VH-VL binders against NAD kinase (nadK). Designs and how they scored, part 14

Target 1, 268 residues: NAD kinase (nadK), of Syntrophomonas wolfei subsp. wolfei (q0aze0)
Amino acid sequence: MKIILVNNRFKENTEKKAQEIAGQLSALNVEVIIDNGLDEPYAGTVDFIMVLGGDGTMLRAARRYGQRAIPVLGVNMGTVGFLSNIEINELAEYLPLILREEYSLEARMMLEVAVFQQQSLLTRVFCLNELLLRSNSPRMLSFALEISGQKLEPYRGDGLIVSTTTGSTAYSLSAGGPIADPQLDAFIVTPVASHIINKRPLVVSPEREISLHLLEEREAIIGIDGQIKMDFGAENRVLIKRAPHPLLMVNLKAKPFFTSIDRSLQRQ
Short names: E, the ipSAE of ESMFold2; O, the ipSAE of OpenDDE; V2, 0.75 times the mean of E and O plus 0.25 times the DockQ between their complexes.

## First folded at step 5 (VH-VL; framework fv_bermekimab)

Design D4 (from D1 with heavy chain P100L Y109A; at its last look DockQ between E and O 0.81; V2 from the best seeds 0.00; counts 0 for: pae E 4.6 > 2)
Fold by ESMFold2, look of step 5:
Structure D4 (fold): chain C 268 residues (1-268), chain A 123 residues (1-123), chain B 107 residues (1-107)
Amino acid sequence: as target 1 above (268 residues)
Amino acid sequence: QVQLVESGGGVVQPGRSLRLSCTASGFTFSSYGMHWVRQAPGKGLEWVAIISYDGSNKYYAESVKGRFTISRDNSKNILFLQMDSLRLEDTAVYYCARSLKYTWGSGRAFDYWGQGTLVTFSS
Amino acid sequence: DIQMTQSPSSVSASVGDRVTITCRASQGISSWLAWYQQKPGKAPKLLIYAASSLQSGVPSRFSGSGSGSDFTLTISSLQPEDFATYYCQQANSFPYTFGGGTKVEHK
């Protein structure tokens, strides 16, 4: 069995524990590939991905590996979040189940984001939480939103969030969007500081295509999962669709979403 | 096969700027994290900076923070160190070094080093 | 910053001798330590990473041990090509820091 062990090189605690765990795995004849964020994603075949860290490390793992249909386990390192399943001190207890593949999987929808300059594809990325379009100056944006070819009234404000249900507890929530059950597949479209008071958040079928472009020259930014930033101008457009594959999250321990919301959000 | 060749060193005046380059060959440069390490003549080694494979993460030694900038151009296989506000204490041979990959040494140990480029001062 | 104290600063030894170099960190660094060899006028060469993992192409007479704060590089039987300066380097936390070096010279 071959696994990828994902952590954040810039967080001392996660790297130390990753080393301890990899030693235990090697003693069990498990081949371990280290992904601490410094190297290109591992391209070879693996059976399982173990993420040591908080939601941010899981978001990076999802973007790097989420389209490969590999089970991904979130292991909490002390900061309660929405994307971990077990605690680091419980890992030894669950390791036999992992090795025997005695766990369930929960599918989490991802976004496929394609950014264009005119007709030329600049980049295609996947994200687990959200795409953010925002102003990069004190001035508001004027921009167009199209949903499956249906043109909505122009938006005016600081920006717009297109989120998965998993991302409903991230920036979308702060911008006034609803908390959504992460087991649902949907887009959540949440305006950011809209000057059009009647623009409410929209919940949109995952089968739709969402298109955004600016209606005036302005400095804007596209943000992905709060971790990737790219400039966005009047020459650009972005197309958002459901990604071809969901993230396959490993479920070893019951983690009741609804009874834990308040504690998880207090840490946010 | 693996080669790292530093250039851009020389004699400068304090307070000036200098850009070091490190040209990589014999491996897929864009897959590896890279470092700068320096060594004053007759002295020990001092780590300077790290940059991730895609340039998205960078960290610096305190002695150079705010004055030096590490960057990379993966299309040209070049690692850079922009050195601003140079001080006499920056006198050293500057090495570029490649990080190990996928092992426990990834981002932590440097398996290939260039021959270095010397930065010194006139005055 | 984590200070690395390397001892001794020099060793006078003969071919065939067992040479031991120690490195102490000012705080725990787990096993995040590397050893390098440097000959005059040349770039350093990686010997050991993660305290005890031997780099490819490095002779088996080199070994590393230790964890936490105290680490040792051992050359079991010194060869003529082993006269050089040796450095330890911690990689537990930024900034990475090196020991002051140990010069192994011909007796």
Scores: ipSAE 0.223, ipTM 0.668, lowest interface PAE 4.6, mean pLDDT 88
Fold by OpenDDE, look of step 5:
Structure D4 (fold): chain C 268 residues (1-268), chain A 123 residues (1-123), chain B 107 residues (1-107)
Amino acid sequence: as target 1 above (268 residues)
Amino acid sequence: QVQLVESGGGVVQPGRSLRLSCTASGFTFSSYGMHWVRQAPGKGLEWVAIISYDGSNKYYAESVKGRFTISRDNSKNILFLQMDSLRLEDTAVYYCARSLKYTWGSGRAFDYWGQGTLVTFSS
Amino acid sequence: DIQMTQSPSSVSASVGDRVTITCRASQGISSWLAWYQQKPGKAPKLLIYAASSLQSGVPSRFSGSGSGSDFTLTISSLQPEDFATYYCQQANSFPYTFGGGTKVEHK
């Protein structure tokens, strides 16, 4: 068996824990790769991915490895979030099940985000939470939204979020989007500070395609999962589709989503 | 064969700016985190900065924070160090170094170094 | 920042001698320690990483040991090409920091 441990180099506690876990796994004749994000994703074949940290680390792991159809386990290390399945102090208990591959998998839809310069592809990214288009100035943007070729009325506002159901509890929620069951596949299109005060979020079929472009010569940015940022201008367009593969999240322990979100909202 | 070649060093006046370059060859540059390390004449080694493989993460030594900027152009296999507001204590040979990849983590050691470029000051 | 105290600052030795260099961290750094060799006018060369892992191409007479805060580099039988300055480096936390160096000289 070969396992990738994903941690954050900038989080010292996760680095130490990754080393400890690597030692333990090696003693059990498991091959281990530690990925702290500084180097390119490991290109070799692996059987399991263990994410040490919080939601941010999981999002990075999903972008790096989600297209490879590898089981991904979130191990929480004292952070508040929705993407971890077990706590770090529970890992020893569940390790035998991991090694025997006795676990359930939950498929989570990911986005395929393609950014173009005219007709040329600049970048393609798979992400677990959302794509954000927002103004790079205090002024509102004017931009066009198309869904499966249907042109909506131009949007005016600070920006727009296209989120998965997984991402519904992330930035989309803060922007007034609905909370979605993670077992449901759908796009959530949430306006960010629209000039239309009561502009409503859209819930869109995962079978559709979403396109965005600016209607004016202004500076904007594209954000992916709150971690990747790129400049976005009038000559650019973004195309969003359902990713061809879902993220395979390992379910070792039942985690009640709706009770968790209720508790989270009470703390905010 | 892995090769790193620094350039851009020279004699400068205090308060001025200088941009160092490191040209990489013999490996997939875009796959590796990169570092700058400097050494004052007759002194020890001092770590300066790191940049991740895609440039998304950067970190600096406190002595250069706010003055130096590390960056990279993966399409050209070049690592940069923009040095602003230079001080006499910045006198050193500046080395670019490659992170040791995936061996018990990333960026834990430097497996390849350039021969360095010297930055000195005129009175 | 983590301070690395390296000792001795210099050592006189002969070919065939066993040479030991120590490095102490101001706080625990687990096994995130590297050792480098530097010859005059040259860039440093990686010898050991993760406290005890020998870099590819490095002679087996070099070895590293230790964990936590105390580390040791050992040259089992000093060779003529081993006369140089050696540095330890912690990679536990940013900023990375080096020891002061140990110069191995001819006796």
Scores: ipSAE 0.460, ipTM 0.814, lowest interface PAE 1.2, mean pLDDT 93
ESMFold2 (binder alone), look of step 5: mean pLDDT 92; pTM 0.940

Design D5 (from D2 with heavy chain N57Y Y109A; at its last look DockQ between E and O 0.03; V2 from the best seeds 0.00; counts 0 for: pae E 9.6 > 2, placed apart)
Fold by ESMFold2, look of step 5:
Structure D5 (fold): chain C 268 residues (1-268), chain A 123 residues (1-123), chain B 107 residues (1-107)
Amino acid sequence: as target 1 above (268 residues)
Amino acid sequence: QVQLVESGGGVVQPGRSLRLSCTASGFTFSSYGMHWVRQAPGKGLEWVAIISYDGSYKYYAESVKGRFTISRDNSKNILFLQMDSLRLEDTAVYYCARSPKYTWGSGRAFDYWGQGTLVTFSS
Amino acid sequence: DIQMTQSPSSVSASVGDRVTITCRASQGISSWLAWYQQKPGKAPKLLIYAASSLQSGVPSRFSGSGSGSDFTLTISSLQPEDFATYYCQQAYSFPYTFGGGTKVEHK
């Protein structure tokens, strides 16, 4: 069995713990690849991904590995988030189940984000939570939103968020979007600092294509999961679709979403 | 430090093929779009091709379309340019160049270039 | 394709001179213009991106200005190491294109 351990090298306890876990697994004849964010994603075949840390580390893992149909387990190392399944102090208890592949999987929709420069593809990335279009100056943006070729009334404001249901508790929530059940597949389109009453959040079928472009030359940014930032101008367009493959999240321990929602939001 | 090292240039006969390589180090290669740019001796710069970070998108200058193929191996940090049906006008120093990673105001310019590798023809 | 017209093709100048180089795009390119310096036998070096943003490690005597279709690179006080060829490049749309170059030579 070959496992990737994903950690955040800038948190000393995660780096040390990742090395300890790698040693334990190596003693069980398990090959371990450590991904601490320093180098490119491991490209070879692996059976399992273990994420040591909080939601931010899980977002990086999802972006790097989410399209590869590999089970991904979130292991909390302190503050409980929305994307962890077990605590680090429980790992020894669950490790035999992991090695025997005795767990279930929950699919989480991801976004496929394609950024164009004129008619040419500039980049394509995947994300678990959201795409953010925002102004990079004190001036408001004027931009167009199209949903499956249907042009909505022009937007004016600081920007727009297009999130998954998993991302409904992240930036979208802060901008006034609804909390959504992460078991649903949908886009949530949430305006940022727009005119009240004129533009409300939209919940959109995952089969739709969402397109954004500026109507005036302005300095703007596309943000991905709060971790990637791309320059965006009047020559650009972004196309957002459901990604070809969902993130496959490992479920070893029941984590009731609705019962824990207030506690999780207070601890973000 | 970021390094881009081209290799595979040399003297060839017209109509033949050549494969250029660009070995990258000092950065996360699979996060960056990569380009080839060429410069004929004593002449200006000509953009040749782009490949996206994951290899899913490629675009070529009209002068090389259908003859050149850009590709990459992200597991080995190597960018390639396969040059088929070579012509005398393809004589140039070939540079690999990196687009900046997702940062404000630095996109689309080429912030790092290799030293270049010369492709020329025996007359 | 967007044609980039650089002028002049060469400049004869002395150390200490103010040097200006212009670049015109055949259509509007917003601010997606870069300037490069190239010395003989060497790869180009990025000086300015996004029309006016100075690349890290580039001396402050270099500056860029312009938007739309007309752009200028300025060297406020020419130094001995600044004798080189300078190229503009649009990064607005594919195919990316370069200006013809401006050679800055010692008088």
Scores: ipSAE 0.006, ipTM 0.538, lowest interface PAE 9.6, mean pLDDT 86
Fold by OpenDDE, look of step 5:
Structure D5 (fold): chain C 268 residues (1-268), chain A 123 residues (1-123), chain B 107 residues (1-107)
Amino acid sequence: as target 1 above (268 residues)
Amino acid sequence: QVQLVESGGGVVQPGRSLRLSCTASGFTFSSYGMHWVRQAPGKGLEWVAIISYDGSYKYYAESVKGRFTISRDNSKNILFLQMDSLRLEDTAVYYCARSPKYTWGSGRAFDYWGQGTLVTFSS
Amino acid sequence: DIQMTQSPSSVSASVGDRVTITCRASQGISSWLAWYQQKPGKAPKLLIYAASSLQSGVPSRFSGSGSGSDFTLTISSLQPEDFATYYCQQAYSFPYTFGGGTKVEHK
């Protein structure tokens, strides 16, 4: 068995824990790769991915490895989030199950985001939470939204979020989007500070494709999961569709989603 | 063969700016995290900064934070160090160094170094 | 920050001698320690990584040991080309830090 430990190099506690776990796994004749984000994603075949940290680390792991259809376990290390399944102090208890591959998997839809310069593909990424288009100035953007060839009225505002149901509890929520059951597959299209005060978010079938482009010569930014940023101009367009593969999240312990949401909202 | 070649060093006045470059060859540059390490004349080694393979993560020693900027152009296989507000204590040979991939089993050591470029000051 | 205390600062030795250099970290760093050799006017050269792993191309007379906070570099039989300055370095956490160096010189 070969396992990738994904941690955050900037979080010393996660690094230390990764080393400890790696040692333990090695003693059990498990091959281990530690991915702290410094290097490109490990290209070799692996059987399991263990994410040590919070939601941010999980999002990075999803972008790096989600397309490979590898089981991914979130191990929380004292952070508030929605993407971890067990706590770090529970790992020892569940480690035998992991090694015996006695766990359930939950498929989470991911986005395939393609950014173009005219007809040329600039980048393609898979992400777990959302794509954000926002203004890079205090001025509102005018941009076009197209869903499966249907052109909506131009949007005017600070930006737009296209989120998965997983991402519904992330930035989309802060922007007034609905909370979605992660067991559903859907796009959530949430306006960010629309000039139309009551502009409502859209829940869109995962079978559809979403296209965005600017209607004016202004500077904008594309954001992915709040971690990747790139410049976006009038010559660019973004295409969003359901990723061909979901993220396979390991479910070792039942975690009630809606109870967690209530708890989280009470803290805000 | 892996090769790193630094350039851009020279004599500068305090408060001025200087940009160092490190040209990489012999390996897939875009796959590796890169570092700057400096050494004052007759002194030991001091780690300066790191940049991840894709440039998404940057970290600096406290002594240079806010003044130095590490960056890279993976299309050209070049690592950069923009040094602003230079001080006399920045006098050193500056090395670029490669970090090995995947820390477990690789030991997180600088396995390849350039020959360095010297930064000195004039009054 | 993690401080690396290297000792001795200098050592006089003869060809054939066994040379031992120690490095102590201010906190536990597991095995994330490297040893370098530097000759005058040259860049450092990696000798040992992960505390005890010999870098490819490095002679077997070099060895590293230790874990946690205390580490040792050993040259089993000093050769003429081994007269140089040696540095330890922790790669456990940022900022990376080096020992003060040990100069191995002719007796």
Scores: ipSAE 0.099, ipTM 0.673, lowest interface PAE 2.2, mean pLDDT 91
ESMFold2 (binder alone), look of step 5: mean pLDDT 91; pTM 0.940

Design D6 (from D2 with heavy chain S56D G105S; at its last look DockQ between E and O 0.58; V2 from the best seeds 0.00; counts 0 for: pae E 6.0 > 2)
Fold by ESMFold2, look of step 5:
Structure D6 (fold): chain C 268 residues (1-268), chain A 123 residues (1-123), chain B 107 residues (1-107)
Amino acid sequence: as target 1 above (268 residues)
Amino acid sequence: QVQLVESGGGVVQPGRSLRLSCTASGFTFSSYGMHWVRQAPGKGLEWVAIISYDGDNKYYAESVKGRFTISRDNSKNILFLQMDSLRLEDTAVYYCARSPKYTWSSGRYFDYWGQGTLVTFSS
Amino acid sequence: DIQMTQSPSSVSASVGDRVTITCRASQGISSWLAWYQQKPGKAPKLLIYAASSLQSGVPSRFSGSGSGSDFTLTISSLQPEDFATYYCQQAYSFPYTFGGGTKVEHK
């Protein structure tokens, strides 16, 4: 068996803990690849991904590996979030179950984001939480939203969020979007500081294509999961679809979404 | 054949700037994190800085933090060290170094080194 | 920071001698230790990684041992090309640190 152990090398004690876990696994004849963010994503075949860290590290792992249909376990290192399943202090208890594959999987929808300049593809990324379009200046944006070729009335404001249901508890929530059940597949389209009174959040079928472009030359940014940003201008457009594969999250310990939601939001 | 070739060293005045380059060949440069390591004349080795494969993450020794900037150009296979506010204590041979990918399976050792470029001060 | 204490600072030896160099870490570093050889005017060359694993192309007369905080490099039968300075390096955590070096010189 081969696993990827994802951590953030620039957090002081995660590298040390990753080394400890890798040693334990090697003693059990498990081959371990450490992805600490310094090297390109591992391209070879693996059976399991273990993420050491909080929601931010899980978001990075999802972008790097989420389309490969590999089980992904979130192991929390101190701050409880929405995407970890077990705590680091519980890992020894659950390790035998991991090695015997005695766990269930929960599918989480991802976004496929393609950014173009004219007809040329600039980049394609996948994300777990959201795409953000926002102004990069004090001035408002004027932009068009199209849903499966249907043009809505122009938007005017600071920007727009297109999120998954998993992302409904992230920036979308702060911008006034609904909290969504992560078991649903949907886009949640949430305006950011809209100047247009009737622009309410939309919940949209995952079968739709969503397109965004600016209606006026302005400096804007596309943000991905709050961790990646790209310049976006009048000659760009972005196309958003359901990603081909969901993130397959490992479920070792019950983590009830609805009864825990206030606790999780308070601890972020 | 893995090769790392440093350049840009020379004689400098205190407080001035210098940019070192390291040209890489014989491997897929954009797949590896890269390091700078220095050695003062007649002294031991000191790790200076690291940059991730894509250039997004950087870390520095405390002695150079705020003054040195590591960067890379993956399209040209070049690693850089921009050294600002140079001090006498920065006198050293500067090596670029590669560590194996995927840390655990290859360790966190410097398996290939350049020949170094010397940075000194005029009197 | 993890301090690496290397001893001796120098050793005088003849071709054919067994040479032993030690390295102590200020805290446990498991097996994450490397040994390098450096000749005057040259870059360091990796000899041993992971405390005891021989780097490709390194003669089998070199060996490493140890775990935790105490490590040893051994040259079983010194050859003329082995006169050099040897450094240990911990690869356990940032900042990566080196020992002070051991110069192996001709008696």
Scores: ipSAE 0.091, ipTM 0.608, lowest interface PAE 6.0, mean pLDDT 87
Fold by OpenDDE, look of step 5:
Structure D6 (fold): chain C 268 residues (1-268), chain A 123 residues (1-123), chain B 107 residues (1-107)
Amino acid sequence: as target 1 above (268 residues)
Amino acid sequence: QVQLVESGGGVVQPGRSLRLSCTASGFTFSSYGMHWVRQAPGKGLEWVAIISYDGDNKYYAESVKGRFTISRDNSKNILFLQMDSLRLEDTAVYYCARSPKYTWSSGRYFDYWGQGTLVTFSS
Amino acid sequence: DIQMTQSPSSVSASVGDRVTITCRASQGISSWLAWYQQKPGKAPKLLIYAASSLQSGVPSRFSGSGSGSDFTLTISSLQPEDFATYYCQQAYSFPYTFGGGTKVEHK
């Protein structure tokens, strides 16, 4: 068995634990690849991905490896989040099941985000939570939203979020989007501070395509999962589709989503 | 063969800026985290900064934080160190160094070094 | 920050001698320690990482030991090309820090 252990080099607690876990796995004749974010994604074949840390680390792992159809286990290390399945102190208990591949998988829809400059593809990424288009100045943006070729009325505001159902509890939620059952596949299109008061978010079929472009010569930013940032101008367009493959999240421990989200909202 | 070549060093006045470059060859530069390490004349080694393979993550020694900026151009295989508000205590040979990857030692050690570029100050 | 205290600052030795250099960390650093060799006018060269792992291409006469706070670099039989300055480095946490160095000189 070969496992990628994903952590964050800049989080010392995860580094120490990664070393410990790597040693334990090696003693069990498991080959371990360490991905602490300093190096490019490991290109070799692996059987399992273990993510040590919070939601941010999981999002990074999803972007790096989600298209490879590899089981991904989130191991929480004391942070509040929605993407971890077990706690670090539970890992020893579940390790035999992992090694025997006795676990269930939950498929989570991902976004395929393609950013273009005119007709040229600048970048294509898969992400688990959302794409954000926002103004890079105190001024509102005017931009066009198209869904499956249908042109909506121009948006005017600070920005727009296109989120998965997984991402519904992330930035989309803060922007007034609905909480979605992660077992559903759908796009959630949430306005960010729209000029139109009470402009409603859209729930869109995963079979549709979403495109965005600016209607004016202004500077904007594309954000992906709150971690990747790139400049976005009038010459650019973004196309969002359902990723061809979902993220395969390992489910070792049942987690009551709706109870958890209700509790989490009380803490915010 | 892995090779790192620093350039851009020279004589500067206090308060001025200088930009160092490190050109990498013999390996896939874009795959590796990179470091800057400096050594004052006749003194020991001092770690300066680290940057991830994609440039998205950076960390600095306190002595240079707010003054130095590490960056990279992976399309050209070049590592940079922008040094602003230079001080006399910044006098040193500046080395770029590579870290191993995909191991528990990733980002922790320096397995390959350049020959360094000297930064000094005019009296 | 973690301070690294290296001793001795210098050592005089002859070819064939056993040379021992020590490094002490101000706190426990597990096995996150590296040793480097530097010759005059040259860049440092990695010898040992993770306290005792020999870097590829480094002669077997070099060895590292220790854990926690106390570490040792040993040259079992000093060779002419081994006269240089050696540095330890903690890789436990940022900022990374080096020992003061040990110069191995001709007796």
Scores: ipSAE 0.455, ipTM 0.813, lowest interface PAE 1.2, mean pLDDT 94
ESMFold2 (binder alone), look of step 5: mean pLDDT 92; pTM 0.942

